# Miniprotein binders against p81326: the designs that were tried, part 167

Target 1, 226 residues: p81326
Amino acid sequence: MLHFGGFIMEINHISKILEKEREEYIRNKVEEYLKQGFSKDDAVNKANQSWRTYIGHRIQDVIYNLLKKFLKDSGLKVTTDKALNNRNLPEELDKVKRLIAINYGEYLFLPDADVIVYKVENNDIKIIAIISVKNSFRERRFETTYWKLKLKESPVTSHIKVFLATPDKDNEISYKCPNGKPKKMRIILEYELDGIYFLKEDFEETEKAKHFGKIVEDIIEISKKL

## First folded at step 17 (miniprotein)

Design N51
Fold by ESMFold2-Fast, scan of step 17:
Structure N51 (fold): chain B 226 residues (1-226), chain A 104 residues (1-104)
Amino acid sequence: as target 1 above (226 residues)
Amino acid sequence: SEEEKKIEELLKKAEELLQKAYELLLEAEELAKKGDYEEAIKKLEEAVELLKEAVKLLEEALKIAKELGNEELIKKVEERLLLAEWLLMIAKELIRKIKEKLEE
């Protein structure tokens, strides 16, 4: 049977949060910051920033659940960086963590890997892709490209595809300048990354910049080549 | 202001389209469970068209809200636009999944 209920329930849950809880969330956060001694203006600004972080986590959850459900029949597994930071890791996830970690001498760091797609063959782990989910590009616009460049330097991780998924509400990387050229940030991100998947309709599609709906078929095709 | 009224009008129209699209997605799920895949695809394709129109209206509203510098309206429009784009993504993937079943 085809089961869609999980995605529809998630959409309904998000819709309820957006419609019923946004004003309450912001009001409660303003009160919280006022109690901490912040000014009225600072409290409002911090509450607004907190809401943007909160909604960003919801986008990541939707993407994770969508990929997990639609990739399962192709023998592909999906996990998150949150799962990999658990103190007690199963052997399989511990192997996944080791295969994406970047070495800085005595220290190992995970890349910006909000969602991780991998496969298991004969008890060996093969990492297919990592997906960075960005709701905005205000402060950390090139973080994903930094991690891509670091992964590319190691023979263990150089095959891993690094994708960006974003609604790009502020048209920071989907909009063209008046002269018809893409913005500098769009050019750099598209050049360095393996793909950008937009959760929006109105943008110029290229080989590497696509509608998010293409990500499932792209990941499946990549996995066949490995 | 007249601009604020225009934003409210666009939001109301978009919300009606989003609600209809959501109902079509639920109907498509029930049809797919019954094995009525062709009718399910028709409902999903109708939802896709409604969602595309909702996105267009919301993008217009967002442009006006940004020009006004009204942070409250900007956030409200961004929330609706995000929902519209998630529903579009889901509808398109459901169409793909059902078409795979038909090809078996």
Scores: ipSAE 0.011, ipTM 0.322, lowest interface PAE 9.5, mean pLDDT 78
Fold by OpenDDE base, second read of step 17:
Structure N51 (fold): chain B 226 residues (1-226), chain A 104 residues (1-104)
Amino acid sequence: as target 1 above (226 residues)
Amino acid sequence: SEEEKKIEELLKKAEELLQKAYELLLEAEELAKKGDYEEAIKKLEEAVELLKEAVKLLEEALKIAKELGNEELIKKVEERLLLAEWLLMIAKELIRKIKEKLEE
């Protein structure tokens, strides 16, 4: 319950904290790749790529842990697609997995679901929301939108809210029409998704585009309607 | 191993501190909402101290994990360390904002 102006979730600082580690990380990785026989240029490029992957996972982990903690008092549970990939799942998680699966005829596949929020009532599981976490939009720009549309196609999954959480460090989707030019990606993502939550202050706020600090309240509200 | 047990012990202690600090942050929010800004600041200052201790424990755990070369434990500890640091920044920022409001 972030009632004091959303202060508890000033996630705006995650980027700053992580950037402090970047220089050391890059140096260490460059050295590692040089030892593996790569050229200096290749080593630098690989190190930068490694950093992007690394930082993406860290942001995802932070968001997961934050949501898990903040939603706990509301009786809501949180898991990840990674946790669902285990062969031996507890009964509860096996049910969660089945309730988010998308039908492709002969096969069932899981959507990309960095964070899954659900509730357990009277031994029944209800999926509330899927949160996709993206640090940058350089690759797979509309992948989250694809999964949202696929989830809508089934009465089993059509109620599941799909949210995007991002620091959007490169301002790819922070504004709809910067300098009078429409940003296609922002407009489409905001239209197709149930919400976009920014881990930053400098963005165009709308009904669907909000600060990440509001996500807990929004999820709790949705959960009450299910 | 003994070292792995030590890491888990440190993680457990750190988690307890993080939980207490989080509770204090929530209490501070409620106090601030009621206009009890001075008491809110006291709660936040207490949270800051707990979070500083958690950071120390997690840094020690990270050192041991790196020495062991256990990537799973390294990742786990780094995650908690990042959380601790983030909460610490939040607590400090809240204190600043409340103080600013008191000056208005």
Scores: ipSAE 0.026, ipTM 0.369, lowest interface PAE 5.5, mean pLDDT 86

Design N52
Fold by OpenDDE base, second read of step 17:
Structure N52 (fold): chain B 226 residues (1-226), chain A 104 residues (1-104)
Amino acid sequence: as target 1 above (226 residues)
Amino acid sequence: SEEEKKIEELLKKAEELLQKAYELLLEAEELAKKGDYEEAIKKLEEAVELLKEAVKLLEEALKIAKELGNEELIKKVEDLLMEAEFLLLFAKLLIKRIKEKLEE
């Protein structure tokens, strides 16, 4: 019996597909920055930085679209923090926005929520999970952990699962103790978050650290308990 | 504009192909689970052809969108193109995996 683990298992190739666009993208951006008066070295550096931002957004978009598609049959809905930033929100999304908001006394702020999974039952909205998508961990390494802890502080949001999805291209959190040395970031993220889902094959699997292909099943299971 | 309408038409056709291809992929997975590997491969090969066509349509749409300089449309087309390419790669990989299993 071929266990394909579902269509989503092949998502580990998404980075490879996107990387095909890199050379053309960099070339075009370098030309753009040169026209703006930057030096060649500065133009290259800026182009590379632009690419990192661009590819991060593209990965996020892919994950969003995949989750939306694969969760549709289960009756679950998917949105993003960007969609919630509009002044005129449909009633459903306005409710979603309010149900993920974190209280800071005089102010309510939204956590970083690249993808938000929720269900609608009897006209009531239940938030199931927030997925943070990170291509690299160079900056804001524990930001997702911060939001998880903040969500836990309120009975309104304490049930919301927080997942991290990453290709971890630089192998920053793929292994817990490579060469006998503990990776602090992997250990902390795995401990504090509800799950880490890798868009790659080369990683140390644990109960909480899984291939991205498992995220749909896990979300559906969680949704049944709410 | 007429060009924007053309892009939307291409996108619609591509989306239809992607949906059909996805359905075939799901059918193939179910067939493979049942041990019907040969029939699964046939479904996957059909999906590959649909996806190749979708890629062509999307590449044309992307060309037009870039000529218009419409960043929103460019992004939309690129997203679908990525999906098509991903599905295509997936279908090919599944075929390979099934064939390898048949050789065991």
Scores: ipSAE 0.020, ipTM 0.406, lowest interface PAE 4.5, mean pLDDT 88
Fold by ESMFold2-Fast, scan of step 17:
Structure N52 (fold): chain B 226 residues (1-226), chain A 104 residues (1-104)
Amino acid sequence: as target 1 above (226 residues)
Amino acid sequence: SEEEKKIEELLKKAEELLQKAYELLLEAEELAKKGDYEEAIKKLEEAVELLKEAVKLLEEALKIAKELGNEELIKKVEDLLMEAEFLLLFAKLLIKRIKEKLEE
């Protein structure tokens, strides 16, 4: 009977993998840019910028694995938009894909749902939540909001919760102006989305804007009502 | 510079705190495997406090690095912050799950 055996070791392992990947990634990118004729300083700067983009994708993978592990005991399943884009889909994932697809006349498109939580009851699939993972808000900052509004238009998808998960290291949406007012982007995202989960401690929690550590319990609570 | 030296000292302290937190997390894993949930929670709570301190030091280092415009230092601090924030999140989730087991 192993209750949490391996979980802490796996967390340590993930952190060490990310550190090792960083060293290898930076080394390889510096060599690549030097071969293209960039100076040493420019090559290092470009490699560091490239790593920032790469690590954003790695954060998404970490969140996926964390949710998969901690939701399993609650009978919840987790998948990704990448898995749904495979050419040979298992029947279960094909059904998941159809239940989140949005109709544009003659065309069906998937929302950009980085992580998808669902349950299976009596061979029927019910989508609980989709989670958009954003490391930066430089581009396409309202994409998650667009997909939330589209999902609300259909009786099939209107129940699906749409969450944003972000470290927000640049304080783009966790920052408060000196007068205590949130920025416009934060106001819009919090109003339209079902929740924002921050991977940081230094912010003021609200009903919808919470520490990421609360996401598992919130998803479980929502699933019991569906 | 004086500022770069201060960043290096903050990074060194944060790395020492991260290492101590890792050791506590490993001890908590062994305790949880043996069913010693109360002691496992105690070790995880100690790790949480060390990780919070590490995050605070790294946030200070990041502010100084950004003021200097040193992209290499900014990135090094951001990587450690991400690591510290993930470990903090995971430790809190583990505490929550073990507490649920104690309530059974």
Scores: ipSAE 0.000, ipTM 0.167, lowest interface PAE 15.0, mean pLDDT 77

Design N53
Fold by ESMFold2-Fast, scan of step 17:
Structure N53 (fold): chain B 226 residues (1-226), chain A 104 residues (1-104)
Amino acid sequence: as target 1 above (226 residues)
Amino acid sequence: SEEEKKIEELLKKARELLKKADELLYEAEELAKKGDYEEAIKKLEEAVELLKEAVKLLEEALKIAKELGNEELIKKVEELLRLAEFLLLLAKWLIEDIKEKLEE
C-alpha cells in the first residue's frame, strides 16, 4: 500500500498545521510590509488580506495533491477549475470542461469545482465528482448547494457527485446546538450535497458527513458503479 | 538547449531529494507506530530540510522554464513543485502531531 496512508487519515492535525502556517505567514508578511514603509496597522491589515487569498489556494492545492497521489493507482484522474480555464487546453481537459459546464441559455459556466475527479475508459470520459473547498462559510454557505442543484437538472451532469471539503474552523456546520440539534446550515448542506468531508476530528459523523480521509475510498467506490 | 539542460539537471536533483524525503517519511511513520517518537521526529526534520532544498531547486527551474516560454516544461516543473510543497506540509504536520504525543 501507499506509504503515507495512515497519517492522511488524521484530519485534525492538518487543520493545526494550517493554523501554524497562518501565524508564520502573517508574521512574515507584516515584516515585509513594514520594510516597504507601511504603518504597523496597514501592514497587519494587508497581511490579513493576503492570508485570506493565500489560504484558499493553499487548502485547494493540498487536497488536489492528496487526491492525485492516492487515486492514481485506481485509474482515476484529477484536475482543477484553474486548469480548465487555460486558453490552450489539451483535448482531454477540453472534454472534461464540456461535460461539467452548466447551460444558461446562450452562455456556459463552470461550477465552482476546485477539484474535479474523472476517469478515461476507451477514450470516453466520465466525471466522477467535483469537490468544493471552503475554509470559511460566512460568505459561501449556499454556493456549493446551488451548483449541485444546477448539475442535478441535466441528464448529462446529474450523476456527478458534489462534495464539500472544509476545516470548518468556525464550527458553522460541525457545531451542535445545546439541544443536540445540528445547525440549520449543516442540515441543508447534508441534505442537498452528496457528502461533506471535514478537515477536523471533533464532529458527529454521519453517512454523508465524514473525515476527509474517507474521501479516497468513497470516490473509488462511486467510480466502480459508473 | 543549454537552458533545457539546466532545467533537466535541476529536475533530476529535485527528484532525488524527493525520493530520499519519501523514504524518510516512510521510516518516520514506522518508527512512530512503534512508539519511537524522538527518532521519528529526527527523520522528519531531515525530510523537511531535503524538501526545502527540492522546493528551492524547483522554483529555480520554474523561473528558467517561464523565461524559455516552454509550456510543457512549465507544467512539468509546476506539478513536481506542488508535490514537493505538499510533502513539506505533510512532514511539518507529522512533526507537530508526534510532538503533541510526546507532551502527553
Scores: ipSAE 0.000, ipTM 0.166, lowest interface PAE 14.9, mean pLDDT 77
Fold by OpenDDE base, second read of step 17:
Structure N53 (fold): chain B 226 residues (1-226), chain A 104 residues (1-104)
Amino acid sequence: as target 1 above (226 residues)
Amino acid sequence: SEEEKKIEELLKKARELLKKADELLYEAEELAKKGDYEEAIKKLEEAVELLKEAVKLLEEALKIAKELGNEELIKKVEELLRLAEFLLLLAKWLIEDIKEKLEE
């Protein structure tokens, strides 16, 4: 359970709250695109695409801020891949960036890392976990799994835990075998990743599939073993 | 510059609103712990209004900062804006959570 100001927060309604803003957002964006000269159909389609991007960023920001706040007392730090894309990085963030980079021979690339949790001890940085945030799984369903596997290939990054956080509003991975039929995506993600954390109550709980409220304690526990 | 001063003024006002909203969130939490859910909701609704205003101020500040091309100010404003938006969402979520508990 997440305690914000003393409240045990179960982040179960984030999607519902954000969806309440959808109608107004879509209307405003449609109007904007019409003014730009798009057809009505194109404007609606573009507005819907914009909404998907917008809501994804909002969820990511919520998770980032929650983790930042709740991990602060444990001495753990939080950053994002976006923050690491700057040319002029503070020394600490430059080190973080280098410690999560994946080797492709002549090039180093960063994994998709919506949230990065790390600790600083005796002037040394240790990366603890990467959290990928997904609102829906319509596209790039196994991208997080790819990055986990790539991180495992190097002794520099093999210890980094990779978690998925999602409200899973469309119930794409909430259950392993709904109606007796295995959901391939849930099974593979749960097998390959270190954990899946749901921002909802209606899901099949397992050792690796948990409510988001447990992510803080899990990260703290991992940090003590590093 | 005059524009930079304006941004700092907006940031100051926004921080004050965020502080007040945070206090209300804390009060609401204490009330909810005691079972005073109705009063907790009232505090949260007040916090929502303050946070909406803070977001508006910060959006204005961001616009000015972008017009100036000052990357440092942009980052500063964006950080505070993200916080304001988060607190706003949190307040709304807490209201819904309490309402759900009242229905159980």
Scores: ipSAE 0.022, ipTM 0.440, lowest interface PAE 3.5, mean pLDDT 87

Design N54
Fold by ESMFold2-Fast, scan of step 17:
Structure N54 (fold): chain B 226 residues (1-226), chain A 104 residues (1-104)
Amino acid sequence: as target 1 above (226 residues)
Amino acid sequence: SEEEKKIEELLKKARELLKKADELLYEAEELAKKGDYEEAIKKLEEAVELLKEAVKLLEEALKIAKELGNEELIKKVERLLKLAEWLLIMAKFLIEEIKEKLEE
């Protein structure tokens, strides 16, 4: 049994932890760059650039660990595209990789699947969902729609749900029509994807655009239909 | 056949354009992360022109492949054409997104 209240509390706690980590990270990086002889302005700019890269990986790791923890009791397994790129794959992960890979003639590519949820039944693997994690619009969020459209083309992969998870701190896709002006990226992402999960409190909620706290329950329900 | 050789030449040229365009898209993304929006738009506009050229070459290759009736070549060209068309849409979308940032 999953305690969904515990999951929601952990998400709120992680948001606070990430903010504290940001402050410590930036202070440490600024000091590091100052010691290397950079000016204060350059040190601050470099520290902020370094944080943007760091937080992207950190959010992916957090989401992976949360999903692994809270999906375990439902018989669901979680892996990452990084794990699938290992040269010597266990048989199970090799099958997962083959079930999500897209063929471009002489090339085989994995979609932008930062986190992959699947189940194993009678030695058969069923992919439930892939989750693309994006910290900012500059991380090519529209690539998630490309991979969704490619996966829809094959009967082998057309059932796979494609989700975007994002803190969207700059409010780039949080709203559809602020003051009557449409947010094109939000409209396109919501239309093409199976869901958008926000790691933030303030956004325009729809059936497909939800707080990240709903993702575990949604994935479990999807898995029961397969 | 001579037609098959022509298709492979068109595919080779298209792949080189796609590779250059993808490199420009990556550079534009890095520039946008730094707030260099005007330079990012220039890179994206260059990528758009390369992608338009790739689409033209792939459309020509597809026409030849269909005339040959070679189903394997048709599928191969169609996959690359779809990729080129998607990258073109992405590049145009990014230009609009960054232009909106400049207007704010």
Scores: ipSAE 0.000, ipTM 0.174, lowest interface PAE 15.7, mean pLDDT 79
Fold by OpenDDE base, second read of step 17:
Structure N54 (fold): chain B 226 residues (1-226), chain A 104 residues (1-104)
Amino acid sequence: as target 1 above (226 residues)
Amino acid sequence: SEEEKKIEELLKKARELLKKADELLYEAEELAKKGDYEEAIKKLEEAVELLKEAVKLLEEALKIAKELGNEELIKKVERLLKLAEWLLIMAKFLIEEIKEKLEE
């Protein structure tokens, strides 16, 4: 398995690397949509939408694989909400699913949990953290904060840390007060969440806003307190 | 079946490429630790080419597996494809990180 020592944790160029594939991806998708009978303008718009979804999934996959690899030696396990959507779950994952579920009266729903970190001790499962991965904040800006607040409402889930990981491509939350103007989204996200981790160098660092390279250490430290 | 054999052959070749790429990534890391950044980049670039080829083979295998409707093979190929794609991205990241260090 990959021997990426400390270098892999300093991912500063994820958006740049993925964007190099954009031109080819868009061209291919446009061609596909044209063959389906869409107009040129519609095909371009659909291709751009498809790209945003695609790149989001790619970033999520990278983060998932990184966390899985770097947390393995600490005995911590990693899964995803997507893996929990299967009808036939192994016993361990079924327990994980139940331990992150939010009560809405007659219904239990899962929070958006791109990555879930948990440990197994003495045949008991403890959920440590949920990581939400966002490439941009154009839509659903405070969705992660909603889930954090909902998780706090139950003694079963109140201990679960909620982190946001982002390259923040458009610098929407990289700084609190650029040019003396407060960025509402950065301030609220930092206040409500347990941490924000940036996959870039150009950001305002605080106690809660850190480089992504710190997330493994922080998760391990939290796991020791549970 | 003949198609299943073809998938297994493609997977075998892809695994070999991934193994070689992984070795190169390790060598590159060791070189970078020693400050041999130029040689590290060279190893990573070689790894990138191997990984691109592995991805191509796995995409072909995936196509055949889907045509057969074999869910087990599809899952097997998809897992390996995800690994190959991840390694490819990581190799590219490492190249960029080392280049930045050279500019410091």
Scores: ipSAE 0.008, ipTM 0.277, lowest interface PAE 9.0, mean pLDDT 86

Design N55
Fold by OpenDDE base, second read of step 17:
Structure N55 (fold): chain B 226 residues (1-226), chain A 104 residues (1-104)
Amino acid sequence: as target 1 above (226 residues)
Amino acid sequence: SEEEKKIEELLKKARELLKKADELLYEAEELAKKGDYEEAIKKLEEAVELLKEAVKLLEEALKIAKELGNEELIKKVEELLRRAELLLYLAKWLIELIKEKLEE
């Protein structure tokens, strides 16, 4: 219980922890951009944009490492879309790449797959889940939903679960109907996706909307049915 | 090149430190589960020192990689640096969390 508890607490505080580094990061980046010849306003804007990208990658890395660690004992493997963007892939990863590819006629493209969970049984690879990690929903609000719908269109990929993991720091999807007003984004994401996992405590829990600490158990359960 | 070899050496050392730190983090978690919070903190403090050293090595490697203009090496070093920084942060945070529990 404490292992999960410690893990859960670690996840909840990741955003807060990262925010403590923000001021120093912004200051350093502003200075860097000023040295490059940007105006003060442009330097600040660029620094803020850089921070958003930076913190997004950090959260993704945390989630990847956590899932890799916790799923290891279950015999499940974890990779990323970035790891698949290599010309010289090991056979196993090349198979993973092919099994998540979406058909666009003449072209195959990969969905946005920040984390990919799969198992290897008798030299066969089965894709279990794709986890999309989003720090904020300012841009591309329904991108994960698009990929879920595209994956459903093929019998090769229709079984793949698509999860969203987010700290939702701005409370964009934490509640369905705050103050009696429906949050379209929460309702649509919860309806279309297989699950939403929050890296925070303050959210409306449902069958599909859970704390991130439940994702490992859910993935293991899904893996047993495949 | 000699510089590329130096980067690989730094990466190797950093990976070794990260591995040791990860082991200490695991030990600390197990100790904390048993209620041995003081010993858990000691393990975490040791991990913090290893991770600080790893970050330093990786920062040096990153500097060299940038001077070479090798984008592949830059990405490789940055990835490992991000991991080291994350683990360092987690270790420090766990220490604070355990200390808060001891004060309750």
Scores: ipSAE 0.017, ipTM 0.364, lowest interface PAE 5.9, mean pLDDT 86
Fold by ESMFold2-Fast, scan of step 17:
Structure N55 (fold): chain B 226 residues (1-226), chain A 104 residues (1-104)
Amino acid sequence: as target 1 above (226 residues)
Amino acid sequence: SEEEKKIEELLKKARELLKKADELLYEAEELAKKGDYEEAIKKLEEAVELLKEAVKLLEEALKIAKELGNEELIKKVEELLRRAELLLYLAKWLIELIKEKLEE
């Protein structure tokens, strides 16, 4: 497909914002912990732990706002797992929550769906896709794959596309065979998931591994088949 | 039938518009890469107008195909209509994205 300048600009914009925010965030958190009496090494370690939590939410927020803005004219709606956990949930979101829930015998659990895209037609809700947002693959590396496999088990949820969105700054899954050796994580994630969208320019592109800017057109295309 | 010929004629015209829109989208991409954002927007706006015309032609073709009950033609028209609508959404999205970049 056509490689649009707008897609490159969006990827660069997100990447630049995240890098600048990281430097400022770490500096401020280190100063905060030093004032609390922690050693310099402890302050730096705590600041880095805090950043990992912060950046996860920040990337999710960016992706949510981007999709909400650019899917608006397509008749598609976007929500988050945070919104679905509100106590006074609106009827529409309550229906979304029920349509994404997974059955574990006598229990129902929600997948870890950071961003959810759905449509409303004739008062019926159809879930189009869920996007899992990962800043790093140190921990919980196959969580997205687990939820994809669980969703496939039910006719209610088997149609839902499961995507991974990541800046992959450390190049953990950007290539299948760096240095000629298979990267198991990249191979498994690409095989099991419906797509991987990178918030970076340099990676091994495939039919399933794409620049983040292509996610809007892909979601719109998928929604038309439902 | 005469109606089937009319559908093929509409499809031919729509394909020509889609091809021209694709060319404009490519030109816009090249302009955006060079930082010529205002010119890129102009190319995208031109593509939007061509895509709107293609959608209208395809909607007319779909109406005729449904009246004929020709399932094969209905599928062909729906496929092109989905592509035209997708490109239209994409062009509009890129216009907004570039406009935001200009505001920086």
Scores: ipSAE 0.000, ipTM 0.167, lowest interface PAE 12.8, mean pLDDT 78

